VH-VL binders against q9nrl2r1430to1533. Designs and how they scored, part 309

Target 1, 104 residues: q9nrl2r1430to1533
Amino acid sequence: GGVHELSAFEQLVVELVRHDDSWPFLKLVSKIQVPDYYDIIKKPIALNIIREKVNKCEYKLASEFIDDIELMFSNCFEYNPRNTSEAKAGTRLQAFFHIQAQKL

## First folded at step 17 (VH-VL)

Design kk50 (framework fv_ficlatuzumab)
Fold by ESMFold2-Fast, scan of step 17:
Structure kk50 (fold): chain C 104 residues (1-104), chain A 123 residues (1-123), chain B 107 residues (1-107)
Amino acid sequence: as target 1 above (104 residues)
Amino acid sequence: QVQLVQPGAEVKKPGTSVKLSCKASGYTFTSYWMHWVRQAPGQGLEWIGEINPRGGTTNYNQKFQGRATLTVDKSTSTAYMELSSLRSEDTAVYYCARGTEWFSRPGLYFDYWGQGTLLTVSS
Amino acid sequence: DIVMTQSPDSLAMSLGERVTLNCKASQSVKSYVSWYQQKPGQSPKLLIYGASNRATGVPDRFSGSGSATDFTLTISSVQAEDVADYHCQQYYSYPYTFGQGTKLEIK
């Protein structure tokens, strides 16, 4: 974990946020709008939280950063059936992430 | 004021293709999803697909997958729907409709609709 | 595909009466249902989104309720200008699907 990794993590998070399919992941799911979400998802996370963790230097290893991104996608697929707009967006954004992560 | 302007009518022969336009004004074109919906005479509404003008991402009703193609021209704030291999059952009014902001769940609402283009497919 | 079924197919009411229009989904769509009004010769107009949220400029007499599979659009006191077809739509899963519509007329 260093300056290079912080810059790389920030750049990747910015690219994810700018992607068309980021909308389900920009911030935590609203309990008011989706009342059962937090009964099902025990480790909620979103891009704004991950970005904050990057900026606070909370990721000591690149694997910790990748684990948080993968947790975000895992939560999406656990809660949302395959044919939902969220699952569709998650599938495409995850593929984009995997390509970008290799080029870090 | 938000406006979506569509041509009034198109007449096509079976087996041909058509490209319908929808010119948007009065808002930031790339900030909202655009949807296409048709309505056959005397029948209900049928969703064809959606496009995000921001990045070009599309989602289609599988019934139209491979026949319908949604595109946008950002420079003219115009959305297009091309429908190929036309048959008489494609005779309908075709609407474009503005969806939600790109950062919100698509499909939540269609708040502004074009006037519709009547497509007639006949021999 | 999720099938949306509206009832009744048509309804004739007297001015000032309460109107209730129903929409049933073949499987749970949470609260991801919108209602549209379509007057003769016109494009659809958004009335309700997210099952119960009134769209901007829609009169207070229109309200939506329901969740999961059963949804209702209510007009508390019907007016002459309410003559139209009313369509419900789910946007929970692809493809988005509409009901067949309910035609509202005044006696």
Scores: ipSAE 0.698, ipTM 0.895, lowest interface PAE 1.4, mean pLDDT 92

Design kk51 (framework fv_ficlatuzumab)
Fold by ESMFold2-Fast, scan of step 17:
Structure kk51 (fold): chain C 104 residues (1-104), chain A 123 residues (1-123), chain B 107 residues (1-107)
Amino acid sequence: as target 1 above (104 residues)
Amino acid sequence: QVQLVQPGAEVKKPGTSVKLSCKASGYTFTSYWMHWVRQAPGQGLEWIGEINPRGGTTNYNQKFQGRATLTVDKSTSTAYMELSSLRSEDTAVYYCARGTEWFSKPALYFDYWGQGTLLTVSS
Amino acid sequence: DIVMTQSPDSLAMSLGERVTLNCKASQSVKSYVSWYQQKPGQSPKLLIYGASNRATGVPDRFSGSGSATDFTLTISSVQAEDVADYHCQQYYSYPYTFGQGTKLEIK
């Protein structure tokens, strides 16, 4: 298999973090603030974890990077009803990701 | 000291548009969401919409979708709400209110409010 | 839309009495409820956020409690300066909605 340059994944994560709709995804959901989250979501992930994995060269294939980003959005839509601010942010950020990911 | 300064009053005729301002000072303007809320005479509060001055993202109450437009001018730390096709029932005090920091849920609280602009829509 | 219903519409209390204001959501809003105080001719002022967190500078006689659909604002010992309208608000889902308000008066 192939590997992507570190700078491509890093640039995309930076663009996601800078987006207005990144706020639900910047770090792991707090168990103290949202006690039932980890009863429902079994594979938690966030942009800070993905960025650290990029910086440590842990993604060997672009598909592995994309899978982690998609897991992040999937968790959001599984936990949050459609009309919440989290779900609305997730919908817009996912669309933005799909456009930017064309450069991978 | 955080301040949100709004004009005291505006008078408009039905069918026209109005653009209300909210000048922010005492904090980093792009770090907090800004909200718009109105209160008709003797009535409760009604949320109109929110804007993130950081990237310009907006969310609206569907009741105002298509009539209300939220914008910001970063260079002057000023938020604007434009309301079109004015009717007499748009007569209300219009508040801007500071929301949460950009990295948090947008409306955890509205900690600072402008003094409000009384919009009167009549002949 | 989530409807927030406050009760009572108005009440009159004697100085030093404990007062309890209620707010009911038409569906669960978890703990995403804030309370605001509005004195005549003034803008609303934040009292409580996240159902139970007191805002900075708010006297400790004000407290909030509740979750899901039923929320309460308590003033442990009413003072003359507490005369105001009190509004609850949910920010769980769009559009954010406020209750109709409860007017607090002193006898």
Scores: ipSAE 0.752, ipTM 0.907, lowest interface PAE 1.1, mean pLDDT 92
Fold by OpenDDE, second read of step 18:
Structure kk51 (fold): chain C 104 residues (1-104), chain A 123 residues (1-123), chain B 107 residues (1-107)
Amino acid sequence: as target 1 above (104 residues)
Amino acid sequence: QVQLVQPGAEVKKPGTSVKLSCKASGYTFTSYWMHWVRQAPGQGLEWIGEINPRGGTTNYNQKFQGRATLTVDKSTSTAYMELSSLRSEDTAVYYCARGTEWFSKPALYFDYWGQGTLLTVSS
Amino acid sequence: DIVMTQSPDSLAMSLGERVTLNCKASQSVKSYVSWYQQKPGQSPKLLIYGASNRATGVPDRFSGSGSATDFTLTISSVQAEDVADYHCQQYYSYPYTFGQGTKLEIK
């Protein structure tokens, strides 16, 4: 049920955060460091935000949780060229996520 | 008191392999990316690759076409770079260099360097 | 690969003079540029990161500026201990690349 899903979401977020390739996604991009980021990315999101939503039980469906995670990766690939460290990290982390998400 | 200690020199024949070491101290080894950079005589610096000692994630300069392999031994805080199919053009000083913390961006700079290992490849 | 081109290749300056070293990227690297000082027989030392941020312990006579493709390292008043090769580096995309270096000497 809902409690089981919440626990699964929490555990998945923990695993994502602990992953080597989580560094681009731990928190929102700094507007100071990347001035044009929010001109391009209109729905910014990060693992700390997703974790907070999980803790607040804002996800009623697994699909909603997955959508936010996929949005996070989509933002990364939209802003970063394929040969950047962020994009490379995102590619690996997303692959990891897809494997883990099958357990939801 | 961050230190990266490398052997002074290696001499190899073409076609052979070499494994260079870099012993780190003075900081948490698993918390920082480790990079390898080489410098041919009288030339500029060339980035070879990076490794995250925490989980072993690596990224390579495609120029080396899989000839370079980066590894770490967390128990000894030592990073390794193995270069195979050596050729004369591989003659250079090879540096290990500490990168940023594994969770940090965008500051992908190298703040500490080893003294370098001179690799000479000759028949 | 992104090519970093430094200019001049070599420079001889008098003590106390202002030194300007240039680095040009073949394409935009935004502000992801670092500068290193390499004295004879030594390993490189970080001077500037993020195009304009001075690394810890670096004298304030060193400064970095620029964005996108054109970058500059400035020494406001060159000192004898500043004799070295200077390297610029981009870390915007793989592979990270360096300039060919600029050799700074004192007259």
Scores: ipSAE 0.675, ipTM 0.903, lowest interface PAE 1.0, mean pLDDT 95

Design kk52 (framework fv_ficlatuzumab)
Fold by OpenDDE, second read of step 18:
Structure kk52 (fold): chain C 104 residues (1-104), chain A 123 residues (1-123), chain B 107 residues (1-107)
Amino acid sequence: as target 1 above (104 residues)
Amino acid sequence: QVQLVQPGAEVKKPGTSVKLSCKASGYTFTSYWMHWVRQAPGQGLEWIGEINPRGGTTNYNQKFQGRATLTVDKSTSTAYMELSSLRSEDTAVYYCARGTEWFSKPGIYFDYWGQGTLLTVSS
Amino acid sequence: DIVMTQSPDSLAMSLGERVTLNCKASQSVKSYVSWYQQKPGQSPKLLIYGASNRATGVPDRFSGSGSATDFTLTISSVQAEDVADYHCQQYYSYPYTFGQGTKLEIK
């Protein structure tokens, strides 16, 4: 049900945020610090935004929630070369997410 | 009053291993990445690796090909670097250095350094 | 690996002169560059991070500039206590790498 899914989404977001490799994804990238970020990434998203959407019950399907999480990782890998700290963190966090998402 | 305390020196023979320590104080140990950097005599600085004391996540310079192992003891706020299969080229001063906070990259890197441990590898 | 090349290797300046140290990256490192001061027999000390941000406690005579591949550390008026080796570093990608260093002396 919707309430059950909402709780599951909330819990998963909490686990993602608490993960060691969550730091690239906690908030939107600063345009001041990364001036060209939004020229490249057209659908920016972060865990705080996803958490807000969960709290507002904007996700009707688990697939919608998963899509946003995957978008978050996709953005990271699109902007950051593989040997950057962001990409490395993203790789590990995404792997963690995929394991946890199986419980949804 | 951030401090990183390292032993003064270690002497090892080729082929052996060494485990260097770095005791941190004056800040929350688990809140900052810990880095290891070495400096051969008369040479520049070389980054070895980093560890997140919070969860133990590590990243290494591939040059060391798994010879370096970073660990932490949260109960004593001590970081360790073990280097195996020592060779003469490993002779250098080894520094531990505090990196950025674990939750923010744009922070200050290497804002505090230990005094370094001189490792001499010779037969 | 990204190679950081500093220039000059060494220089001697008179007190009060303007000092310019250069660091060139083999590829773009955006603004992820730090500068360190290392006095004889001491550990490195952070001067600049993010290419142009002065670390806490660093005198305002030190400044950093540059982006992508070319970076500069400037001492507006060199002092006797500034005698040291200066290292640039990139932290854009693994492995983090340093320049070979520039030795600054006073005439």
Scores: ipSAE 0.568, ipTM 0.885, lowest interface PAE 1.2, mean pLDDT 94
Fold by ESMFold2-Fast, scan of step 17:
Structure kk52 (fold): chain C 104 residues (1-104), chain A 123 residues (1-123), chain B 107 residues (1-107)
Amino acid sequence: as target 1 above (104 residues)
Amino acid sequence: QVQLVQPGAEVKKPGTSVKLSCKASGYTFTSYWMHWVRQAPGQGLEWIGEINPRGGTTNYNQKFQGRATLTVDKSTSTAYMELSSLRSEDTAVYYCARGTEWFSKPGIYFDYWGQGTLLTVSS
Amino acid sequence: DIVMTQSPDSLAMSLGERVTLNCKASQSVKSYVSWYQQKPGQSPKLLIYGASNRATGVPDRFSGSGSATDFTLTISSVQAEDVADYHCQQYYSYPYTFGQGTKLEIK
């Protein structure tokens, strides 16, 4: 049920935040530091936003939670070329997420 | 206050391996990336790789992939770079340098540098 | 790999003169460029990061500018203690790469 799924979402978000490769995803990209980001990325999201949604019980299904995490990675790969530290972090964190998401 | 202490020199024969140390003090060791950079005599700087002491994540210059291994000992706040299959062209000063905080893009700056270890590879 | 090319290889200046050091990237690195000063027998020291941000404790006579492929380090009034090699570095993509360095001497 719903309650167990929401607890699992919180645990997974905490594990993602604790991962070394979480740094590109901890909070929304700064418009001051990266001024063209919001011209390219139309649905920005970050782990702090996803955590807030978990706490507000906005995810009714595991698929909705997974979709938001996947959107976060998709945005990363759309904006950042493959050899950037952002893209490499995203690749490793996404692989970690896929293993952990099997628990959902 | 912040210090990165490295041995002054190492002499090794071709084909051997070396493990260089970098002892950090004056800051929280696990909060910052650590980088390794070398400089051959009279030449420019060459980035070898980086390690996050927090979780042990590494990124390498592909030129050194498979030959260089970066590790840390959190209990002693010491970073290590092991370089295998040494050649005469590995003769250089090897620096460790503190990078950005773990929650920031790595590589933005290297704000504190060790004094460097001169590695001489000769028969 | 992104190649960083510095110019000139060396220059000699008189005290108080304005000096300009150039760094060119083989492809766009946005603003992800840092500059380091290396005095003879010493480790490099951070001067500028993010193309134009002065590091803590660096005198205001040092300034950086540029974006994409062309970057400049300026010393507005060169002093005797500025004798050093100056290195630019990109951190936009792996591997991070440095220019060959520019040697600054005083006449």
Scores: ipSAE 0.754, ipTM 0.902, lowest interface PAE 0.9, mean pLDDT 93

Design kk53 (framework fv_ficlatuzumab)
Fold by ESMFold2-Fast, scan of step 17:
Structure kk53 (fold): chain C 104 residues (1-104), chain A 123 residues (1-123), chain B 107 residues (1-107)
Amino acid sequence: as target 1 above (104 residues)
Amino acid sequence: QVQLVQPGAEVKKPGTSVKLSCKASGYTFTSYWMHWVRQAPGQGLEWIGEINPRGGTTNYNQKFQGRATLTVDKSTSTAYMELSSLRSEDTAVYYCARGTEWFSKPGFYFDYWGQGTLLTVSS
Amino acid sequence: DIVMTQSPDSLAMSLGERVTLNCKASQSVKSYVSWYQQKPGQSPKLLIYGASNRATGVPDRFSGSGSATDFTLTISSVQAEDVADYHCQQYYSYPYTFGQGTKLEIK
């Protein structure tokens, strides 16, 4: 990855964080508040982790970055039934991501 | 410090619409979800919907979807609920209530409530 | 929709008694339950959120417990000012739903 590509990933993560529906994805799910989460979700991830990976240049391909974002949404829909506020937020944020990802 | 100010009462005829206001002060209006809840005389509480004033995102109770519309005016820190096609069973006290901060699960708590507007729907 | 059922519908207690109010969800809501106190002619007031967290300014005699489908609000020593309707609410899934309320009176 190039400098411009890294700047694009950083810009996209910032736009996701600023979105109304980012709240379920800002940080890892609390084991104390949601004890069964880590029994169900085997590859937890959140926007703060993805942002750190971008800053450390850990993504070598745009597809790796996209895969981590999609994993984040996949985890949300796996754990949360469709009528939860988490699932509704995830659906809208994922649609927003797909539009923004066209710029990558 | 935190205040949500609502008009005391509204009287409307069946078939009309009403737009109820909730003026917020004492906090950053765009940092918290705003909820609308009603209570018919002698009945329990019923959640109508929520709005995030930050980006305008709304979620509604399906029972009110198509009839209730939630909006905000950021310049005046005022939230609005419009309810259309009014029926006598819409007679209730309508509350606005401050929800959680935008980075937390909505509905987590409603820590400040307006005093409520009594809507009476009668001919 | 998730139905929240409170019990009893009403109860009368003597000053200083311990009282527990029950709230049952028709399906698991994890720990996403709040409790509200509503005095006659007033707006509801938050008491407990997240099943067991006491809201700021709420007296220590109020406590919440429970998870999944069964929740309780406990008042360790009932005082005259506790006369009110108490409402439980789930915020696990849309639409958020409230119980029918429990009326607490003093004998």
Scores: ipSAE 0.635, ipTM 0.885, lowest interface PAE 1.4, mean pLDDT 92

Design kk54 (framework fv_ficlatuzumab)
Fold by ESMFold2-Fast, scan of step 17:
Structure kk54 (fold): chain C 104 residues (1-104), chain A 123 residues (1-123), chain B 107 residues (1-107)
Amino acid sequence: as target 1 above (104 residues)
Amino acid sequence: QVQLVQPGAEVKKPGTSVKLSCKASGYTFTSYWMHWVRQAPGQGLEWIGEINPRGGTTNYNQKFQGRATLTVDKSTSTAYMELSSLRSEDTAVYYCARGTEWFSKPGHYFDYWGQGTLLTVSS
Amino acid sequence: DIVMTQSPDSLAMSLGERVTLNCKASQSVKSYVSWYQQKPGQSPKLLIYGASNRATGVPDRFSGSGSATDFTLTISSVQAEDVADYHCQQYYSYPYTFGQGTKLEIK
């Protein structure tokens, strides 16, 4: 993708990081804190990894960037039962992302 | 030096609304979730809801959703709980309690509690 | 909703005795359980969080253990100042729920 597309991805990641509900997504889940996470989640991802990929120009299409963000939410809902704080945060942040992503 | 200051008592009639305050001091107000918990006479503790003062995000116990409204005033470091359509069963001590930092581990335990406001709902 | 059930409802102990209070969750809450002490006319005070971590300023005689559905609070040598209601709480899933409380008295 183009330079202005990458700038748009960076801005969107910054908005996600600033959101109240970003806390489950800021960094990869710790195997020490959550030992069974990597037995269930086979394609782990987090906002810090996505931001690094944006900075290294690894996204060729907006759809690839969106796919990584959606994978992050999908992992959250797969691992965390619906009524947990992680799942509630994921639901709200995903809705916020969908609104912001309309500008991409 | 963390303090959560609440008014001592309120008396209300059934069908009215009440807005309880909780003034925080001694820490960065926007860094910690604020929770509301009540305790009816001789009963256990009941969680009402939580608010993140940083962005205003709220989560409610479904039992109170639509009837309880949590808000904050960042300029005065004050949290509020408004409870509408009051019933005699709402007679209880209402506590505000500080949760964990918004960026911390999942879920919240309550390290500091206000002294509580005794709400009496009677005709 | 996850139901937290405490046992016994009340107990009376002699000074210096070991006390064990129980808390059972209706579903797994992993280790997201806290314990609070509430003296008459006072607000609850945090004793234990994350099932086994002692809060700052809490005496060594208080300890917590357990995981999944079964949790215990132990007072290794009960003192007169420990007379209070003790509440367990899960903070794993919404809504957060508390047990009904256990009243500790001295004989």
Scores: ipSAE 0.377, ipTM 0.833, lowest interface PAE 3.3, mean pLDDT 91

Design kk55 (framework fv_ficlatuzumab)
Fold by OpenDDE, second read of step 18:
Structure kk55 (fold): chain C 104 residues (1-104), chain A 123 residues (1-123), chain B 107 residues (1-107)
Amino acid sequence: as target 1 above (104 residues)
Amino acid sequence: QVQLVQPGAEVKKPGTSVKLSCKASGYTFTSYWMHWVRQAPGQGLEWIGEINPRGGTTNYNQKFQGRATLTVDKSTSTAYMELSSLRSEDTAVYYCARGTEWFSKPGQYFDYWGQGTLLTVSS
Amino acid sequence: DIVMTQSPDSLAMSLGERVTLNCKASQSVKSYVSWYQQKPGQSPKLLIYGASNRATGVPDRFSGSGSATDFTLTISSVQAEDVADYHCQQYYSYPYTFGQGTKLEIK
């Protein structure tokens, strides 16, 4: 049920955060450091935001949770060229996520 | 008091392999990316690859085409770079260098360097 | 690969003069540029990161500027201990690449 899903979401977020490749996604991009980021990315999101939404029980469906995670990766790939450290980290983390998401 | 200690020199024949070590101290070894950079005599610096000692994630310069293998021993805070199929062009000083924290950006610049190991490859 | 081209290749300056070292990227690397000082027989030392941020312990006579493709390292008043090779580096994309270096000498 809902409690089980919440626990699963929480655990998955914990695993994502602990992953070596989580560093681009831990928190929102700094507008000071990347001035044009929010001109390009219109729906910014990060693992700390997703974790907060999980804690607040804002996800009613697993698909909603997955959508936010996929958005996070989509933003990364939209802004960062393929050969950047962010994009490569995102690629590996997304692959990890897809494996873990099958357990939801 | 961050220190990266490397052996002084290695001499190898072409076609053989070498494994260089880099012992880190003065900081949390698993918290920072470790990089390897080489410098041929009279030349500029060339980035070889990086490893995250925390989980072992690596990224390599494609130029080395899998000849370089980065590993770490967390118990001894030591990073290793193995280079196989050595050729004369591999003669260079090889540096280990500490990168940024695994959880921080931007990017990978190198704030501490080892003294380097001179690798000489000759028949 | 992104090519970093430094200029000049070598430079001889008098004590106290202003020194300007240039680094040009073959494509935009935004502000992901660092500078290193390498004295004879020594390993490189970080001077600047993020194009314009001075590393800890670096004298304030060193400064970095630039964005996208053109970057500059400036020594406001060169000192005898500044004799070294200077390297720029981009870390915008893999592989991370360095310039060929600029040799700074004192007249």
Scores: ipSAE 0.384, ipTM 0.853, lowest interface PAE 1.5, mean pLDDT 94
Fold by ESMFold2-Fast, scan of step 17:
Structure kk55 (fold): chain C 104 residues (1-104), chain A 123 residues (1-123), chain B 107 residues (1-107)
Amino acid sequence: as target 1 above (104 residues)
Amino acid sequence: QVQLVQPGAEVKKPGTSVKLSCKASGYTFTSYWMHWVRQAPGQGLEWIGEINPRGGTTNYNQKFQGRATLTVDKSTSTAYMELSSLRSEDTAVYYCARGTEWFSKPGQYFDYWGQGTLLTVSS
Amino acid sequence: DIVMTQSPDSLAMSLGERVTLNCKASQSVKSYVSWYQQKPGQSPKLLIYGASNRATGVPDRFSGSGSATDFTLTISSVQAEDVADYHCQQYYSYPYTFGQGTKLEIK
C-alpha cells in the first residue's frame, strides 16, 4: 500500500490503543503472568506488534492489516471465557474496530 | 496522599433514588478504575460495578444492572453511584475503592478505599 | 456467579500462633484472588493480590497461596492488631465476588 493507506492504518491503531478496552491488547501476554497462554495460543499478536508492522510497511494490503487485528480478537476469545474482563473488553473493542475499519 | 472521601450517611425512603459521591485526591483520577462495593450490616462485601474515568466505560454486577448507574466528573475528580428504586434490602455501607491502572486487568486489587457511606432505606 | 466460601466463619487464637484461613471458589479462578483485612468500624485494606503477592506496606507475617479453587491466607505469628474480619475475592470473571468473611479474635 500507499502513503495514505499506511497513515490510515497508523491512525486506526492509535484509536484502538487510546480506547478504554485496549488494555488486554497493548502488549504480548506475559508467559510469567499467564503461564499456559502459549500452550493454547499458537499465533500470538498484540497492538504494539501490529503498530510496528505498520511503521515498517509490512502490510501490502488492507486485508492483511485487518486479518492481524482479527487474529488478535480471535486469540482473546479462544483463551478467555465469556464472562472475563478480557473477553468483555475484546467484544467492545472489536465492535469499535468494525465501525472504524469501514473507512479503510 | 491518596484519599477517597465519601459522605458519612444518607437516609432515603423506599422507592426513591440516591446518588452517592466519592471525591478522589492525591493521584491522577483518570488513570485508575473506580469500583463500588457495598456491605450490609453484619454481612460480606458485594461488588456493584466498575468505571474507567478515562473514557467512561462501565461494567456492572448483573444484580444491579439497570438500577445502578456509575458516572464521573473529571473536572472535580468525583465518582458517583446512583441507585434507583430503593428497597430496605439496600441498607448497607457503600464504598468506593480505587482499582488498577486503566491499562491493567480491572479488579486485580482495590488498594485504597473510601470510608464508606451508610445508606439507610426506611419509611 | 462464582461462589467464594471461607472457612472457618470465626476463630480465636493465642498471640504468636500460626493462623490459616481458607477460601474455596466454586469453579477455577486461576490465581485471580485477593485478600482484604477489615478492622471493626473501618474500610477493608488490601493484604494480598494474585493469590500470593503481598501488597505494599503489609507485614511479612501475612502470606497467601493457592490456585484454581483452593486458597489460603496465613499469618505466621498472630498479633493483637490482627483482630479483624478477613475477606477473599475473585476477580477472574464478572461479577467479582467475595467470600462471607472469617472473623479472627485473640483469646
Scores: ipSAE 0.753, ipTM 0.910, lowest interface PAE 1.0, mean pLDDT 93

